# VH-VL binders against q9nrl2r1430to1533, part 7

Target 1, 104 residues: q9nrl2r1430to1533
Amino acid sequence: GGVHELSAFEQLVVELVRHDDSWPFLKLVSKIQVPDYYDIIKKPIALNIIREKVNKCEYKLASEFIDDIELMFSNCFEYNPRNTSEAKAGTRLQAFFHIQAQKL
Short names: E, the ipSAE of ESMFold2; O, the ipSAE of OpenDDE; V2, 0.75 times the mean of E and O plus 0.25 times the DockQ between their complexes.

## First folded at step 14 (VH-VL; framework fv_iluzanebart)

Design i1 (at its last look DockQ between E and O 0.03; V2 from the best seeds 0.00; counts 0 for: pae O 8.7 > 2, placed apart)
Fold by OpenDDE, look of step 14:
Structure i1 (fold): chain C 104 residues (1-104), chain A 120 residues (1-120), chain B 107 residues (1-107)
Amino acid sequence: as target 1 above (104 residues)
Amino acid sequence: EVQLVQSGAEVKKPGESLKISCKGSGYSFTSYWIGWVRQMPGKGLEWMGIIYPGDSDTRYSPSFQGQVTISADKSISTAYLQWSSLKASDTAMYFCARQDYDSGYYFDYWGQGTLVTVSS
Amino acid sequence: EIVMTQSPATLSVSPGERATLSCRASQSVRSDLAWFQQKPGQAPRLLIYGASTRATGIPARFSGSGSGTEFTLTISSLQPEDFAVYYCQQYNYWPLTFGQGTKVDIK
C-alpha cells in the first residue's frame, strides 16, 4: 500500500508520545513497582492503550478521544501529589494537549 | 510571619456535628496547600487530607474519605475540617498545616492544634 | 498506601551522644521524605525535607540522608531540647503517610 496521512487523533497521539513529558504515560503503571496503584485507580489508561484504540477506530467522536486523554491525566493527578515529577510532567503535557486538542 | 491559628477546643457528644477552623496569615493563602492531621491520644500522626485554596482541589486519605469534609474559604484565609456525626473514636488532637506548593507535600508550618473530645 | 516504618520505637541516648533514627518506606518514595520533631503538648515541627534539606532555623546537628526506601535522621550531638518524638513522612504518593514515630529519650 501507499503512505497514508495520519488522522487527527493519530497525529496527536504521536505528538503526545514524543513530548518530553510523556514518560509517565507511555504505558500502564506497573503493579510490581506500584502495588497499590490499581487499588486506587479504577480506570487505568495510558498512551499505548489510547493509541491502540485509535488504530482500531474505536473513537467515533473527538469527545471520546478527549475523555480518555483527560482520564489519563486525572489518574495521574489522583495518585501522584502535585509536586511529584509525574504530576509536574502531567501538568505540562496536559497543557500541551489542551492546545493541540483545539484542532480536533 | 507565617501563622496558622486554629479554633478552640471542642467538647461534643456522639452524633453531633462539628466544624473546626484554621486561619492562615502572613502568606498568600491561595498559593499553599492546607492539610489536616489527626493525632489520637498518645498516638502518632495521621494524614487526613489536604486542600489547595487556590482552586479548591481536595485530596483525602482513604481512611478519612467520606468520614470528614475539608473545605476552605479563601476570602478569609480559613480552612475547615468538619464532621456530620461525631463518634467517640474521633476524640483526638487535630492539626492543620501548610504545605509549600513548589517544594513538596511536607508541612512547614503548623497550627497549634484543636483538641476534640467526644464523649457521652 | 505507602507504609512508613520507623526504628527503633524508642531510642535512649545520653546528652552529647549521636542519635540515629531510621525510616523505611514499603516502596520507593525517591527523595520525597520529610522529618518532623514533636515535643509533648506541641505541634510537630519540620526538620528535614527532600530527605536531606534542613528547614529554616534547624540546627546543623540535624541531618537527613537516604533515598528510595531507606532514610536516616541523625542528631550528631544530642542536646537537652532534642528529646522528643520524631516522625518521617513521605509525599511521593497519595495518600501522604507518616511513620509511627521514634521516641528519643534520655538514657
Scores: ipSAE 0.013, ipTM 0.666, lowest interface PAE 8.7, mean pLDDT 92
Fold by ESMFold2, look of step 14:
Structure i1 (fold): chain C 104 residues (1-104), chain A 120 residues (1-120), chain B 107 residues (1-107)
Amino acid sequence: as target 1 above (104 residues)
Amino acid sequence: EVQLVQSGAEVKKPGESLKISCKGSGYSFTSYWIGWVRQMPGKGLEWMGIIYPGDSDTRYSPSFQGQVTISADKSISTAYLQWSSLKASDTAMYFCARQDYDSGYYFDYWGQGTLVTVSS
Amino acid sequence: EIVMTQSPATLSVSPGERATLSCRASQSVRSDLAWFQQKPGQAPRLLIYGASTRATGIPARFSGSGSGTEFTLTISSLQPEDFAVYYCQQYNYWPLTFGQGTKVDIK
């Protein structure tokens, strides 16, 4: 993509971060606090990393950006049972993301 | 260019309050942990704690829990270290440092340091 | 708390010689070890992370090795600007801890 795609990625990430249900996704799960997380999740990702990749223009295609965000949600659902606050927040934020992604 | 600029040297008396600052620029301030490191005169480095400005998640070394407050104002890209009542033993150089993308790890960029002198 | 012990406390070497600094952890920190350089009146500078990965802009004469509890920083051909205090830091487990430092002096 071009400069318009990079601006759209930035706008979408800002909207995700501002969403009330972003709290489980703002930063990488702490290896120090949750050491078993990285035994289960092999491709960790979070909004702060995605935001930095947007800032550094590391996404060449919209599909790459979408893949990282979907990876973020799939990690949440893999680690957290569906009845947890984390998984419920993930479900709501993912729904919001799918609506916003139509703008790409 | 990633840059951390700290507030100037302080000379205080025991019992006074103090808040020193660390302003980050050249990167997404809310995307990295900011840590504070103490260096007492002639001594080594001591990790005091860290904050993630994006959500204000704050962690303290057990040795410093309850002794200082770490905070941030993300609207001005600034982290703070503060004391409600300084002691002579707080005399030291204080550094802020940015941590890598990974939570709670090594420091890649450092502020220039703030010398705090507490004497009667 | 993981205690990091550096040796020697002071290392006296001539320019152009090899300097070898040791860092030992009280329990395994795997490869979660960083090395920092600090000159008088300055902030520390990151040299090595992950035990052996050089930080951006660090000259190749600096190398790190080790894992578990024993780590080494090597300066293969000491330059005048390398006279400083060197700290190791583990980041395997909280609280994050530093070694006491090794001062590298001119002989």
Scores: ipSAE 0.008, ipTM 0.690, lowest interface PAE 8.4, mean pLDDT 89
ESMFold2 (binder alone), look of step 14: mean pLDDT 92; pTM 0.930

Design i2 (at its last look DockQ between E and O 0.03; V2 from the best seeds 0.00; counts 0 for: pae E 11.7 > 2, placed apart)
Fold by ESMFold2, look of step 14:
Structure i2 (fold): chain C 104 residues (1-104), chain A 122 residues (1-122), chain B 107 residues (1-107)
Amino acid sequence: as target 1 above (104 residues)
Amino acid sequence: EVQLVQSGAEVKKPGESLKISCKGSGYSFTKYWIGWVRQMPGKGLEWMGIIYPGDSDTRYSPSFQGQVTISADKSISTAYLQWSSLKASDTAMYFCARQDYYDSSGYYFDYWGQGTLVTVSS
Amino acid sequence: EIVMTQSPATLSVSPGERATLSCRASQSVRSDLAWFQQKPGQAPRLLIYGASTRATGIPARFSGSGSGTEFTLTISSLQPEDFAVYYCQQYNYWPLTFGQGTKVDIK
């Protein structure tokens, strides 16, 4: 995208980070604390990484940005059973994201 | 530019306490893990543990659990390694290092401090 | 824990020659393998990560290969400044572990 589109990505990421349900997604899952995570999830991603990709202007299309955010949620649901606090937070944050992403 | 600057060399006696520091600059300190690595004289590298300064999430290698304390003060962009009671066997070079979190694993060290030599002898 | 075994312990190489360093993991670490260079009195420097990706600023004469349990670091034309100890590190499984090092002697 253009300069204004990149600014919109940053604004959206800031709103995601500030959301109460962002806590499972702020940084990559610790390989030390959760050693089997990376046996299951081979394309890990988190809000801090997405934010840096926005800062580096690595997203050329809105679809690329949306794909990374959706990958983040997909990873959460793949690794975590639906009854866990992580998966429930993911469901709520994803719903918030879908509303905000309509603006892109 | 990314820099990790460690505190100066220490000469201590067994039983004394010690806290050495690692100050990060040129990057967002709270957004990267900082790890500590020990190198005993003439020996290889040993991973000790890591901290995420943004929330103080701290993890230790099993070999070092309970032996040292890793901490950070994000207000001054500084990580610490500390002992409550030094032993002669703690004589070593200690490095801090940053882990690159823009990679899928984020567990290899991309920038290293210059090292702090700790000598413990009576 | 995953044991990383490096060979040889010491490698004597003339300038301009090829150096090949081996690193073996006790179980598969896929491609989560890094190589570091450490010169006397200095901190380690990242050379390679992901088994084969050169870190920023690393000369093209350094290359890494391998996956699973067997990895190599190759220096295609050894320079005098390449005298150092080289370590491999796996980061696939906790705890993170280093090999014991390969010392490259230039003379």
Scores: ipSAE 0.006, ipTM 0.586, lowest interface PAE 11.7, mean pLDDT 87
Fold by OpenDDE, look of step 14:
Structure i2 (fold): chain C 104 residues (1-104), chain A 122 residues (1-122), chain B 107 residues (1-107)
Amino acid sequence: as target 1 above (104 residues)
Amino acid sequence: EVQLVQSGAEVKKPGESLKISCKGSGYSFTKYWIGWVRQMPGKGLEWMGIIYPGDSDTRYSPSFQGQVTISADKSISTAYLQWSSLKASDTAMYFCARQDYYDSSGYYFDYWGQGTLVTVSS
Amino acid sequence: EIVMTQSPATLSVSPGERATLSCRASQSVRSDLAWFQQKPGQAPRLLIYGASTRATGIPARFSGSGSGTEFTLTISSLQPEDFAVYYCQQYNYWPLTFGQGTKVDIK
């Protein structure tokens, strides 16, 4: 088959996943490992879910895509104090995202 | 020297609004989280919430979400805690505190204000 | 939220004796555990952070140990100025939470 270019959303998700600081965000938090997570975070989301939404063309506007990514970071910062490895990774990844999102 | 200086004691009635302050000095105010801690008479310490003055990112404890408002004015290095309508149960000592964590060592800093006593009674 | 439980509620110790305070977390907080001292009419003072590191200016008689869910603050030889209330606090998860405190008073 032919080679197709990734959409802007697809490309950005790929870049986020490949980033060194993506590890807290690759998949949903395990309820087994963090029993109280879902008592605190009411709108859980992760990069694998966002990727699925992209693949299904569920994002009609860039703002919708951005909102989900920001939600992902917001959840991280809500649950994790700033001095945690997760929050620090999130801070760096979010900064990266903000730069890349300017291309959308 | 790092210092947090809080506003003076308050005596209020139920239903009144109140805004108390915490002024930081001796450090870059925008680079550290400022938290508020409640201590009811004869009781323990309760984190209420924190704010990062650099971007006004604010996080509340679930127990205090919607009960108070935390804000900051970085131009004068001051954080605020406010109530729209005080209750008798809000009677307590309120502390502000600075938190920091160094990436390289995990070094934890905490500086506390002297506290603000809030008394709410009819 | 993470529940921090301290024991005992009150610890009566004679000057010069060893004091051992316990703090338990409802789930692992790794080593993100701090100990505070509070005297009447004063703000809390940081003693230990990272479960076992003394804050600047804290006397060597104060030591912290533990990880995960079980933590201990030890005062090797209690001094007159050490009679106070001591709080543990986890900062591994939001919201930050304190133990209910242990009062160390004179025997």
Scores: ipSAE 0.000, ipTM 0.631, lowest interface PAE 11.6, mean pLDDT 90
ESMFold2 (binder alone), look of step 14: mean pLDDT 90; pTM 0.921

## First folded at step 16 (VH-VL; framework fv_iluzanebart)

Design j1 (at its last look DockQ between E and O 0.05; V2 from the best seeds 0.00; counts 0 for: pae E 11.5 > 2, placed apart)
Fold by OpenDDE, look of step 16:
Structure j1 (fold): chain C 104 residues (1-104), chain A 122 residues (1-122), chain B 107 residues (1-107)
Amino acid sequence: as target 1 above (104 residues)
Amino acid sequence: EVQLVQSGAEVKKPGESLKISCKGSGYSFTSYWIGWVRQMPGKGLEWMGIIYPGNSYTRYSPSFQGQVTISADKSISTAYLQWSSLKASDTAMYFCARQDYYSKSGWYFDYWGQGTLVTVSS
Amino acid sequence: EIVMTQSPATLSVSPGERATLSCRASQSVYSDLAWFQQKPGQAPRLLIYDASTRATGIPARFSGSGSGTEFTLTISSLQPEDFAVYYCQQYNDWPLTFGQGTKVDIK
């Protein structure tokens, strides 16, 4: 995109970050707060990482971008039981993402 | 084999403190939550709260918030339920039970302790 | 909290007969519903989770059905060892809550 135009990926990441349910996904999980997280989740990812990849033009296909976003949600649902705040937030954010992703 | 073994029956007086225990074995103690369930004599099951032994994160039922303290010592695979000041109304059977921390299914209890009977009377 | 209501309070059934137990939630719990069996002097035992999935080691005569707010536990042919109190439990939202129980006794 141009200097004054956000790409579709950039715009979607912005919308995800601004969503009320983005709080579990903004940054990588803290090992201090969740000591066993990285013992369980082998491919950690977060919106800030995805944003960086977008900024670096590392996504050549929309499918690659979508895969990372889905991985982010998959990690959440793998680690968090269904009725946790994180999982519930993830469910709603993922639904939002799926709607927005149709524009890609 | 997964087992939860609870401490023995307690006979106490009102105003006394009490701490009962639940020891897990046969599984990774820090990979599952431990919940406590109260059952008053002749009554149903009441969820009291839950703890993740890995970091001692705890959640209580509103009905039991501030009434009891749930804790754990992961070094000995043991969870605790304690009262600072017992009441006669605390007389009940208390069960500990395991819940899958990583399950996408949610918070159901798949293994239970044998229960600890607590009797509080003057 | 989500209130779980079981019916009937007591169900008298003869051995070999079908037993049908109901559990109602005050709001939708989707499929986040478990059933437990408790015999006198014993701890509860998990029978069903996710509304319809039998726990390991649970006989096929036990089945769970339903979603949302209405759930059913069915014992197709009651065995002598099945006389007990049965509880439903939702785990869709905090706090976790149980039904008040249904006692299945011998007719």
Scores: ipSAE 0.015, ipTM 0.680, lowest interface PAE 8.4, mean pLDDT 91
Fold by ESMFold2, look of step 16:
Structure j1 (fold): chain C 104 residues (1-104), chain A 122 residues (1-122), chain B 107 residues (1-107)
Amino acid sequence: as target 1 above (104 residues)
Amino acid sequence: EVQLVQSGAEVKKPGESLKISCKGSGYSFTSYWIGWVRQMPGKGLEWMGIIYPGNSYTRYSPSFQGQVTISADKSISTAYLQWSSLKASDTAMYFCARQDYYSKSGWYFDYWGQGTLVTVSS
Amino acid sequence: EIVMTQSPATLSVSPGERATLSCRASQSVYSDLAWFQQKPGQAPRLLIYDASTRATGIPARFSGSGSGTEFTLTISSLQPEDFAVYYCQQYNDWPLTFGQGTKVDIK
């Protein structure tokens, strides 16, 4: 919504990007590197895309922003087996996100 | 130290078969893609295809589909490029190169073999 | 397939001067763009990945910029060892494609 809310979204995205466990989420999964990903995940999303949407003021409600972040984690857990480095990083980053989202 | 070591130069006649190799060391061979790149004399770089040795998934450039076979033997950390019947137009330098499967840094070729010169002449 | 077009084909530059190389993609590759250097008789060497990130050990005089369809490699204060052919390469979609190369020659 307003100036303060947009600033909060940007601040949260920056904190997520700088977190040590952000590496699986920085950009869209490459169909070259992971050829079956888009057969399984139909609504791909990543931190660089979310940041662009914040910069373009595409989120009208905080719930829309939160939904994209949660979709990002849901995609990770749907595609990656629980014991993978990606899934473990997702679990830790999601926990961090939930703590930081209190600032919205 | 990551290394890709290719087999030596080849001099062949048209119609002969050939299999050249690319041995990876200093990393988990099954966790990275290996691609093949052709460079014809005096020309630029052409991507031929790629293999993920972990599951043998292979993908070819349309220009090379059916012209060569890309394979790997993970037990000896080696990728291969093969021709069943060489043509004079196959004369070129052939490089193998590594690319990351699950690394946050790896959607491009980061380490290259030294190249294998293949000369096909009558 | 995504066509990568480099310009100029040849760039004549004096040592110590700046070189600016361009690469254009036929459709958006976002930031999935790498730059390579190749000297005669040698394998290509990775310079830049993700459009603007220098690979490990690459001197600061090499910089990359751009996104989408337009990309630039800049070499500030050219050194004798920088005279080579430079290739851009996209890794956004299959097949992987290279530009045709820009030769940087001594003027």
Scores: ipSAE 0.007, ipTM 0.608, lowest interface PAE 11.5, mean pLDDT 87
ESMFold2 (binder alone), look of step 16: mean pLDDT 91; pTM 0.927

Design j2 (at its last look DockQ between E and O 0.05; V2 from the best seeds 0.00; counts 0 for: pae E 11.5 > 2, placed apart)
Fold by OpenDDE, look of step 16:
Structure j2 (fold): chain C 104 residues (1-104), chain A 122 residues (1-122), chain B 107 residues (1-107)
Amino acid sequence: as target 1 above (104 residues)
Amino acid sequence: EVQLVQSGAEVKKPGESLKISCKGSGYSFTSYWIGWVRQMPGKGLEWMGIIYPGNSKTRYSPSFQGQVTISADKSISTAYLQWSSLKASDTAMYFCARQDYYSYSGWYFDYWGQGTLVTVSS
Amino acid sequence: EIVMTQSPATLSVSPGERATLSCRASQSVYSDLAWFQQKPGQAPRLLIYDASTRATGIPARFSGSGSGTEFTLTISSLQPEDFAVYYCQQYNDWPLTFGQGTKVDIK
């Protein structure tokens, strides 16, 4: 960890949020819109939550940050079939993330 | 064991309405999509549409949009396909089939009903 | 829509011989491709999904290969119960679409 690592996390989160395919991940899924989501997904997470963790310096290792991001995508792929807009967006965003994560 | 049991054969006249059913058992009915597939006599398979019984969200093939209505009653684990006004060209076998919702595997049909034959003639 | 084209329309094969069925997509469907078997008077049965994964209970003689726009279903040694019509289906994009089918009959 350290200041540079945290800065890198923050920058990566910013890039993820600004990505065109970030819309399924910006905030937690609405229970109103998707009533059964939390019956299926037991570890919900979103970019706003990850951002907060970064801001609070809760990530000690890059692997912890990466794990949360991967969890976010895993949740998406668990709930959404492959040919849904959410899953397709997730696939593209995850690919982008993997490229950017190499810089961490 | 996962099973989809469809209603019996139908013989109808043009202009009549019809509603056929597909009852699921052996699994969580609200956790999987149910699709309908048409097979005209001696022809191939045609995807018509799909419904998620948990919230009744539907998606139709453009070819069948507005031609049929897909619905479900999750209280009795049953999906429906219905016509308001049948045509002779609606004569076909109709299959219901299950598609996985909570997976990254995709929208393939892993379990099928036995089919419902619909005959429409004057 | 994505058009799925199967070939040949009819494939005559003797028992014990290898059968090779082709399925082509009008655009890439990546690996989002399934194969089904249908016998007369019966509902289709899932054989392969994700282009190459055998469904539960499907004999090893059935195999799927390919990606993108070209796919193949292979029956290594045709058994009497394998004479049927086979369909490919893409689930990469809406609407879901099937190929027109290949009939495998006895030579």
Scores: ipSAE 0.012, ipTM 0.668, lowest interface PAE 8.9, mean pLDDT 91
Fold by ESMFold2, look of step 16:
Structure j2 (fold): chain C 104 residues (1-104), chain A 122 residues (1-122), chain B 107 residues (1-107)
Amino acid sequence: as target 1 above (104 residues)
Amino acid sequence: EVQLVQSGAEVKKPGESLKISCKGSGYSFTSYWIGWVRQMPGKGLEWMGIIYPGNSKTRYSPSFQGQVTISADKSISTAYLQWSSLKASDTAMYFCARQDYYSYSGWYFDYWGQGTLVTVSS
Amino acid sequence: EIVMTQSPATLSVSPGERATLSCRASQSVYSDLAWFQQKPGQAPRLLIYDASTRATGIPARFSGSGSGTEFTLTISSLQPEDFAVYYCQQYNDWPLTFGQGTKVDIK
């Protein structure tokens, strides 16, 4: 993508970070605090990593950016039962993301 | 209200042992990490290490590995910092502090003890 | 080990003025950065975590910004109680490290 598309990715990531339900996704789950997480989740990712990839222009296509965001939610739902605070936050943030992604 | 209350000031001689304490209250003591931070007179803050009282898992800064022992007694909600043989260079203020994020780590300190002044002089 | 460098060492400001404190990391810490305030004879107090999130009870005049290697603490209208030493701390990787501090003095 062009300069305007990269700005759109940055704007979308900023909106996700600002959302009240972003708290489970801001940074990678700590292996020390949650040691079994990485036995279950093989492709960990978080908003801070996605934002850095946007800043370094590592996304060549919008689909690559969307794939990382969707991977983030998929990891949340795979690790966390649906009734947990993490999964509920993930459901609400994913719905918000789908609305914002229409602007891409 | 979350509180961390540390033991009182200590005046010691080189070569003596010392164990200072940090008692947590107002929260689930075994569910949060406790860290120790040194501040030498007129200097900044230095992270020494941490403990998870729930299982006594510890991690030390390389600068302090083998120099101090961090431990906890969860039955009385108390963490400890211990020297087997004090040096004059151990003279400093020592803080304990709590680190939050149940289920996910947050390695920043949200609540601090009042500090314990340790003076080591011949 | 990630080295945290704060600037300036001392910042002289008048009450009501804006204070801007800088913190630089030797490698990216993403947003894993906290700011603390320490007054003489007291324990540090958490102001900001995750680079920009105010801790509970911290007035809105304190704001944090930045990511990666460059971070800023801003006090938008300095009050008499804000004269203190401020420390940044990274928690992206072991060992956890603090900056050397910025002293904010009355001008």
Scores: ipSAE 0.006, ipTM 0.587, lowest interface PAE 11.5, mean pLDDT 87
ESMFold2 (binder alone), look of step 16: mean pLDDT 91; pTM 0.930

